# Designs tried in a protein design chat: VH-VL binders against Large ribosomal subunit protein uL10m (mRpL10). Part 13

Target 1, 224 residues: Large ribosomal subunit protein uL10m (mRpL10), of Drosophila melanogaster (Fruit fly) (q9vpl3)
Amino acid sequence: RGKINIQRPKAPHYERARVVAVTQPKYPELPKAKSCFKTRAERTQQQQENPYNEIIAREVRNWLDHSRLVAFFHLSSITADDIFRVRVQLHKQNLHLKSYGSKIIEQAVKNTRYEAIVPLFHSNHCIVFSPDPEKTAALLRIVRRVPQMVLLGGIVEETMLSRNQLVAYAQMPGLHAVQAQLVQTLSQAPGHLIQQLQAHQNSFVQVLDVHAKNQMNEETPKST
Below, E stands for the ipSAE of ESMFold2; O stands for the ipSAE of OpenDDE; V2 stands for 0.75 times the mean of E and O plus 0.25 times the DockQ between their complexes.

## First folded at step 27 (VH-VL; framework fv_imvotamab_arm2)

Design i31 (from i26 with light chain T33M S61E; at its last look DockQ between E and O 0.19; V2 from the best seeds 0.00; counts 0 for: pae E 6.4 > 2, placed apart)
Fold by ESMFold2, look of step 27:
Structure i31 (fold): chain C 224 residues (1-224), chain A 120 residues (1-120), chain B 112 residues (1-112)
Amino acid sequence: as target 1 above (224 residues)
Amino acid sequence: EVQLVQSGAEVKKPGESLKISCKGSGYDFTKYWIGWVRQMPGKGLEWMGIIYPDDSDTRYSPSFQGQVTISADKSITTAYLQWSSLKASDTAMYYCARRDWEYGSSFDYWGQGTLVTVSS
Amino acid sequence: DIVMTQTPLSSPVTLGQPASISCRSSQSLVHSMGNTYLYWLQQRPGQPPRLLIYEVSNRFEGVPDRFSGSGAGTDFTLKISRVEAEDVGVYYCMQGTHWPLTFGGGTKVEIK
């Protein structure tokens, strides 16, 4: 209740998940009605209490929505020259090094499936965003020489990955490379085709099983 | 190519209403704040307010609160600045600008400006 | 409101010589994570503002190397190492750390 200086916000839209059945994390469903139906007074008060933080939080949400790769790091003491050098190297690979306050991150992921990442930002940290998940290997190569940046985990295609899962993801052959190997196998003499296809299929199934197993081990229980 | 194209110059009398526009193209209009800036003749720049077109969340600078209305129509990728009753002191150049979220939250693209002249 | 004070108000410069513009904020522009949202804009005569420098010292795409930004906290500087005729105009600093967003008063760079 008050004069309308802004239009009523549209209901929050949690992002439609990619079709990746066995690797998609399962999170408790957030209470959508609470976030969608705040009164005008409550929303206006929230805006006044955290006006700049909410502007930046929307920008963090945009980074999360437009990045197919997000990597989280603990950041130890590092010189301005060293972090600048790292930022430049990452930028050349379309990897965007950012830091935000924990309160900003909390506002950005509030009432989303990513709310579980907030504890990662209680201490000094940095985040790398990229639209290119295939650049994960380049990210790890660059950061390998930066002991001040300690990988905590990440998000790839809306799937939460632990440190070990993200490292394993970076070492997988690309889908194009697997498809190219299949084409090369088909050009070989008859009689080898079944063995090559079965080997590639078994490797693919094993990768999917590892992702499914790791995802089950990482699932967060519902709070009751 | 990111572009912000503003409506043409206006000559108005005191007391008249006016709505000027800023059309964005070449990007996802709904996910970038659009701000309005006033430049009075021979003077510097002043932020008036900012709007997030996806849900029309609007924040006004205190000195402009209640003086103008900022709005957006995301279906036609257009932001608006409106006066219900113009004053001679509203004579100025008005710019819209897009706030990016990739390069340090900077206002990277600006409209060409709309000159509003209010004379009796 | 954060007051952004620019000096000088006018900077007449001999063509080919350096220019230096100062901007001082009434409060620190350091955001909680160490980022400093200080920007420099150029407004050529009869044209809209144009972004030159973001976050103190980063040149925007297409901005010549002769422009550089520096500073920290509350004190910031834009330098033009060798002023060219196309650099004539008014330069503004702008802060994006605190609401509302505010500009400096502007510095007119002109050729002697």
Scores: ipSAE 0.092, ipTM 0.571, lowest interface PAE 6.4, mean pLDDT 77
Fold by OpenDDE, look of step 27:
Structure i31 (fold): chain C 224 residues (1-224), chain A 120 residues (1-120), chain B 112 residues (1-112)
Amino acid sequence: as target 1 above (224 residues)
Amino acid sequence: EVQLVQSGAEVKKPGESLKISCKGSGYDFTKYWIGWVRQMPGKGLEWMGIIYPDDSDTRYSPSFQGQVTISADKSITTAYLQWSSLKASDTAMYYCARRDWEYGSSFDYWGQGTLVTVSS
Amino acid sequence: DIVMTQTPLSSPVTLGQPASISCRSSQSLVHSMGNTYLYWLQQRPGQPPRLLIYEVSNRFEGVPDRFSGSGAGTDFTLKISRVEAEDVGVYYCMQGTHWPLTFGGGTKVEIK
C-alpha cells in the first residue's frame, strides 16, 4: 500500500484533473473589500487634485501664525466619534483640534519658518492649536485619556519641542509663577547682603570695644 | 463685533455698469476670505466667488467667471462686486459673507444684502 | 460641479413637532484627512442666510440645541427636535470640500 505522500500528492490522471478543474466551484472572488482605507497613494492623489487645497493652506498658515502652542499627534485607529469627543473637550479649554493632509501642510509651510514640521506628517495626524501656551498641561491631561492620540512633538513660543520637552514644559510652573519667584529671589538678595554686612560691622565694633576695655584695665595701676 | 455692511439697493438699466460694496469691521479683514452669493428672486443661493483681501487672490465659480469682477481694498476693509454691462438676468439679491478659518472654515457672518434691479 | 440634492422641497410642520431635512451630494464630501465640509444654513424670510451647522454636526455659536446635524460621505441630515415659530424659513445645505462651492436647492419649513 504505497505511502500516500500527503505533502506532494501525485498529480491525478489527466482526465480526473480535468473533471476536478471543471467541478471546482468557482467561488466568486469575494469582492476585495474595498478597504474603506484608501491607500496612502490614493489619498495623496486626491489631495493633489483638489483646488480647494490652496484655500485651506491659508487657514493652516493663519493657525500657525496665531498660535503660541502647537502640538502634533499621530492618530492610531481612532473613530470619528472619539475625535468628536476629544474635540469638544479640547475646545472647552480653547484648544483647537484640526486635521490636514500632508500636501496641504506642505503647501502651507513652504518657504516659512515652519517647514521643518513637514516630515511629521507621513501618516494620519492631527494638530492642536492654542493661543495660550499655558494650556499645555491641560492639553496633555485631556489626551492622556485618548490612547489613540500619540504626542509627537510641538511648537511653544516659536520653539520646536520634542515630546519629552513638551511634557517637561507642562510640568513647569507658569511663566508668571516663575517670574514671581525670580522677583522674590532678587528682592531678597540685597536684604541678605545688607544684613551680612551689618553683622560683620557689628562684630568688628564689638571686638574693638572689648579690646579698648582690656587696655583700660591694664593701665589702671594697682594702687597698692 | 464682526459686521459686514453692504451698499444700498441699486436700480439700473441693461448695459450699465455697477459696483457694489461690502465693508467689514470688527476683525482683521486681511485674514479672512470674503465671498459673494447671488440669490435670484424666489430662487436658491449661488456662490459667485471669493477673495482673500491680503493679496487679492480671487477665485470665481465657473458660472460667473468673466461675468463679474471681485476685488478688495484692504486699506478701507471693503470688498467689491462689479459688472461692466448689466443684464436683466442680473436682477437679484447679492450677499457678501466672511469665511472663517477658526471654527469650521464656514461662512459665519453675512452682509444684509444688496438688491440689484435691472429693468428697461 | 458637486450637485447637492435636498429633500423635501417643502416641510410643513406642526409647532412642537420634529422636522428632518435630507441633503445628498453627488460625490463624497470627505476631504483627504477625513474632514467633511458640509454646512447647514437658515434663511428666515427677508433676512440673509445664517450659519447653523458646520462640518456636518457642529452647532455654530448661538444656535439652539434643538438643531442637530448628522451624516457621512454623501448623505446628511439636519434635524429640528421641536420646531418653533422662529424656525420658519428656508434651509440650505452647502458643501465646501470641492470647488466651486455649491448649495442645495433649499427646503422650506412652514408651520401648519
Scores: ipSAE 0.594, ipTM 0.801, lowest interface PAE 1.0, mean pLDDT 87
ESMFold2 (binder alone), look of step 27: mean pLDDT 91; pTM 0.928

## First folded at step 28 (VH-VL; framework fv_imvotamab_arm2)

Design i32 (from i30 with light chain N58Y T97I; at its last look DockQ between E and O 0.22; V2 from the best seeds 0.00; counts 0 for: pae E 5.8 > 2, placed apart)
Fold by ESMFold2, look of step 28:
Structure i32 (fold): chain C 224 residues (1-224), chain A 120 residues (1-120), chain B 112 residues (1-112)
Amino acid sequence: as target 1 above (224 residues)
Amino acid sequence: EVQLVQSGAEVKKPGESLKISCKGSGYDFTKYWIGWVRQMPGKGLEWMGIIYPDDSDTRYSPSFQGQVTISADKSITTAYLQWSSLKASDTAMYYCARRDWEYGSSFDYWGQGTLVTVSS
Amino acid sequence: DIVMTQTPLSSPVTLGQPASISCRSSQSLVYSTGNTYLYWLQQRPGQPPRLLIYEVSYRFSGVPDRFSGSGAGTDFTLKISRVEAEDVGVYYCMQGIHWPFTFGGGTKVEIK
């Protein structure tokens, strides 16, 4: 049993991941050189295997397995104070706000029916987990005041729902009626959700590239 | 009620082997990491390693790699910490703790501790 | 390894008065965009450690509201608003983001 543990933290791989972790974050004081170069370096850092990824991945799997409600959000720029206040409000309703890297999500859902959710985590995101699907209405009420959190869809009772289906679920009068509706609609919407997310991701990347290009063209001289 | 119950205190001589236990109850033992923490007399706490009982995936802190063996038997909901050859420097209190996934990935429940004394 | 530095090492306090314990990490404990993996533990004399605070500021079940946590990034604080006799013990901060997980050196709270 000890022999299998030795293989996970390989010295070359572990040491490289440790060096990469030490060099982050990059300080963005001035407009950057082309984002493609930074994306390549950031991809390399994200691809470094870390033994901790397996620990967190199992915890994510447990969250997915024990949550009757899972909601996925795109997360825009938001202050630490604001996201903390949202997290506290959600926690009071037994709603748990989390964020994970895409590789951790990939490992968590590997060999499960939820592999289709992985593309949702390639952009800036957050997830809300809850054992209480009846809290969907409370979730939506709280996040309406948070324009930085954009609902993408969710999972209710192991069924993937689009944004519109999740909103409709929140308005249903009772659990039995919602379960019957979910069975009838099937999970065909997850493909549509992923498609919409991929389109929005491309749009957001394009907007960010234009803003970065404009910042570079507006170059600010260094102070003397 | 979540409980971690550890085996009783041990008095050993240098060079002897030892296996101490941590029995979990009141929850699904297979779905929570179990970790071992050493507290030397009058000192603070240090992590030794953790194990995921469902498949025995085990991680050791570098200072303890090769010094101890962590194992679990999920059929009796028990985790173990073993030494093949004890040293006097192994004299300490040893705790097991469960890592939750529900409360921010915290070690929410701790065993009562097992005092291991290694002396001539 | 992430180094966790606690101050003070010893905190003698008058019964009923507040106590404040500081913890500094050598690296940010924020994971991605939100989660902060900082915890506070209490170890009463002769007892095992017990969880007080998780994710900086959330009280664990059964923890009195006189305990509060705050902080961000690398600097964190545990406060006890009115120290009671049962609060005597050693308090540890801990990080749970990078293996191996590491504890602060501990802060002994005593009644003077």
Scores: ipSAE 0.140, ipTM 0.605, lowest interface PAE 5.8, mean pLDDT 77
Fold by OpenDDE, look of step 28:
Structure i32 (fold): chain C 224 residues (1-224), chain A 120 residues (1-120), chain B 112 residues (1-112)
Amino acid sequence: as target 1 above (224 residues)
Amino acid sequence: EVQLVQSGAEVKKPGESLKISCKGSGYDFTKYWIGWVRQMPGKGLEWMGIIYPDDSDTRYSPSFQGQVTISADKSITTAYLQWSSLKASDTAMYYCARRDWEYGSSFDYWGQGTLVTVSS
Amino acid sequence: DIVMTQTPLSSPVTLGQPASISCRSSQSLVYSTGNTYLYWLQQRPGQPPRLLIYEVSYRFSGVPDRFSGSGAGTDFTLKISRVEAEDVGVYYCMQGIHWPFTFGGGTKVEIK
């Protein structure tokens, strides 16, 4: 009884093959979950064909110009649903999550002070914009829960910051708090100096008083 | 406060030229698109075109291409909609609107509208 | 051009009752950024249009909580949880993803 070669099954009889071919459930190719993020290629193609690319580029420029906080993220295998969830959370904090193609970014920042950000956009990336730099801590808190979002760096108050610098910035007390602390420190400095100067004078006067008292005691004749 | 103020109502005859205006205030006029929307009596809204005042980049709806001219004077923060020759069918309410970039690139502020009546 | 279809044309509603308006687009309104460029506008009688909802579900400043937007792709819904007298007017959906931007035909909300 010939070993049924399960690895290379003999082609069924023509009639059987025909029936099997016709009865093979054409499983609708599960619509390849068009990753809500069209492949870079598809995005690029769509971007090229979209007459609104210039409009979007201008929008990007406007975001950059009006944001005091800009954070750049790499996106690693994130679903559209996950992005949406994050977007909603960020939006509640007045943080605006946007994703643009590299070409759009290049067009937007060409001949601007932001041209240095172009190399950051070689893969799937997103940008978070905020008019409030104090939201940096909130931003980081939200994205920590999203492992697919990797912080690359950012711009805060027109200063480009590395990832580590941005994290450090988020841990600092707010600008106003720091300013207040600085003013307090500066206001205390003269007081401390005066105290130190007075302390030396007071000590000197005390020593002189003790000396004077001792001299008076020596001059008092022991009335025998 | 952001405000768009349009010119007053116009009554014209067929064949006449007309230029209506929309003045923006309370924001950087050069950095926001301004659009024109037509609303015929008892009908819906139709986009006519948009202009970016900074460089006067103008885009028309195909149905309005060549029918009207949209322009802007950034020095006085004013956008214009112009007809060279009016038709009776141009009778409508015309709105200008600002396109924002912060709130989903929507048209967030609208003018009060300019009624244009073209009758023989 | 993207065709926006609204239903119903007219929505008579009793005060305090909910209202729902549907909008369908002929094409997806999702852009490469992941944003969906669907807007809802309200036009009260004798007034210019007013923005209510942007990007499907976000309420514009000053818009009451009774207004909510939902949907995805090509199907969208505006809901009014409790219709008030001031809500009378025509509501329009609008797409802003492809030029020319296009409006739905409008839905007239009236009080019964």
Scores: ipSAE 0.523, ipTM 0.775, lowest interface PAE 1.0, mean pLDDT 86
ESMFold2 (binder alone), look of step 28: mean pLDDT 91; pTM 0.937

Design i33 (from i30 with light chain T33Y; at its last look DockQ between E and O 0.17; V2 from the best seeds 0.00; counts 0 for: pae E 5.3 > 2, placed apart)
Fold by OpenDDE, look of step 28:
Structure i33 (fold): chain C 224 residues (1-224), chain A 120 residues (1-120), chain B 112 residues (1-112)
Amino acid sequence: as target 1 above (224 residues)
Amino acid sequence: EVQLVQSGAEVKKPGESLKISCKGSGYDFTKYWIGWVRQMPGKGLEWMGIIYPDDSDTRYSPSFQGQVTISADKSITTAYLQWSSLKASDTAMYYCARRDWEYGSSFDYWGQGTLVTVSS
Amino acid sequence: DIVMTQTPLSSPVTLGQPASISCRSSQSLVYSYGNTYLYWLQQRPGQPPRLLIYEVSNRFSGVPDRFSGSGAGTDFTLKISRVEAEDVGVYYCMQGTHWPFTFGGGTKVEIK
């Protein structure tokens, strides 16, 4: 009794094969759960074909030009829901979370002062914009709770900052506070100098007075 | 304050040319898209096209491509919608609108509208 | 072109009662990482359209709290918690994700 080769079953008789072919339940290919996130490739392809990309690129440029705080983040396995939650939190602080494709960013910053940011956008990224650089601390506080958002760097007051520099900036007192402190320090400097100059003169006068008193005491005849 | 002011109502005959205007003020006119929307009497809203005044990049809705000309003069912060030859079917209210980038790329400010009547 | 379908066409509402308007798009309006350029506009009689909601759920400046937007992907809803007399007009959903931009057919809100 020939061993039924289960690995290469003999093609069934033509009639059986026909019936099996017709009766094979065409399992609807489970719609490949189009991961809510179109593959990078699919997104890139769609972005290439979308005439809307140029319009969006201009938007990106405008954000960059009008923002005093720009922060760049890498997104690691974050869900749409999580992004939405973060967006809402940021929005409450007048922080605007935006995500753009790499090609759009490239198009937006081409031949601009922002061209250096292009290498930051090799994977899933998002950008946070703000007109207020003082919101840097608030931004960092919010995103610390979101491990999927990794800070890469940013632009503050037209200066590109590394991750570490941005963190340091957030810890500094506001520009106005620093300016006020500086003005206070500068205003105290002349006063201190005058005090020091007067201190030497006063000390000299005191020494002279003591000397004069001692001389007067020596001249007073001890009335026996 | 941001404001879009459109030209006055027009009454024209079929075959005539027409150019209506939308003047922007209170913002940097060159950095915001301006769009035109048609509303036929008793009907809904239809996008005609948009223009970026800085470089006059213009995008038309397919249904309006070749039917109208959208232009802008950034020196006087004015956008235009133009017909070379009007039809009776062009009778409608026309709105201009600014597309912002700060509030979700929305159309946040609208002109008061220009009524165009084309009748024989 | 993206087809925007609004329901109902007409919404007669009693003053102080809630209203709900639905908008469905023929394609997803998600552009990137959750950015959805869906807008709600109000047009009062004899007036130009006014922006109410941007990006699905954000109220524009000066818009009362009684207006709220929700939805995702292709299904969106505008809700008015308590309809006031000034709310009478036609409401439009608009998509700005795909060119050409397109409007819904409008929903007329009237007072009973």
Scores: ipSAE 0.619, ipTM 0.827, lowest interface PAE 0.9, mean pLDDT 86
Fold by ESMFold2, look of step 28:
Structure i33 (fold): chain C 224 residues (1-224), chain A 120 residues (1-120), chain B 112 residues (1-112)
Amino acid sequence: as target 1 above (224 residues)
Amino acid sequence: EVQLVQSGAEVKKPGESLKISCKGSGYDFTKYWIGWVRQMPGKGLEWMGIIYPDDSDTRYSPSFQGQVTISADKSITTAYLQWSSLKASDTAMYYCARRDWEYGSSFDYWGQGTLVTVSS
Amino acid sequence: DIVMTQTPLSSPVTLGQPASISCRSSQSLVYSYGNTYLYWLQQRPGQPPRLLIYEVSNRFSGVPDRFSGSGAGTDFTLKISRVEAEDVGVYYCMQGTHWPFTFGGGTKVEIK
């Protein structure tokens, strides 16, 4: 059985063919032949038969590299009209709904820390990309109304997150997340933190100050 | 500002070699496919091939396989189209274009063109 | 290779009147969810090609709204609602669904 580095496209299953982000020709599987001594014609045939996979795989890699938020979903049976409507809703929030064959994903993440995501694409699926990790809450709000899309997990700021971790991240808007991390750091010095909490005047001032800062941040949203 | 700047016009004789260039600027050159398109005099457009500069992965249209060499030097953000032995039928305008991943995988920016004239 | 057939080959148009260009592919260009990777390019005299329309109907940045694209499957149309002098040139459709990518034969738009 010969092996070659060039990706061979696998014939898509019916549901996988409908979800693939870019339509591509269906190529036959390459012949099982000679592992080491390929002719020029054999190399040309293999390259010709599977040229599109790598073109699209680099698009996927670019989306992964330039997206601070990536979310993976299992996609149950859904009409083309319904998924199109969801895509439009997501697009309004700078959230980009895509789907790719598993071989394309495999090539895109080869030699990266993300190669573990390939098994997610053995079943019917979709991916949402965005440069804006702050849009995680909007994403979850939109897909909550779409039971056919089941969140599997995601990548935020180049960190793999489970479903539960991604949901928790969505509940931590910018300033609040920073404040929570600061409180966790202070809790590592229990004597000092206990003294602050037992000082009823200072504790009340701290709560009011956090409340005032949260109100100020809510009143001055940032767009980029 | 994305720009693709090609090398100047060439006048050559049959049998001579030639290498023309396409320099990209204003974007990350290594992360976009660059393609070459031929336009023979008074004719339409035809794809010759594409290259991914980051690792020089190169794909040729079947009618151009073995007829030209496409290469890139990412250190100077330049792609090349090369003939080892020119024919009179190679007389044409040659364009480079970059493939995006943001606008439906389209070729969104084009070079100004390089006219190659091959005559005795 | 996918053959892209354009009609007409030449479209002489009175200034300010509409123009319509047809493109037909030898195979369906439909992608999942009805998305179709069909593109329109403009080549003004003495200039390189320029992207006008991507994915059948989306105008590229800086393209005037007098340009519109439509179609599905194998049949596509580019319309110019009111031809201006600067619209003179050759228009190409291009498919990006199947490798190798292929162009239509071109349609010359000119002011009569």
Scores: ipSAE 0.162, ipTM 0.587, lowest interface PAE 5.3, mean pLDDT 76
ESMFold2 (binder alone), look of step 28: mean pLDDT 92; pTM 0.940

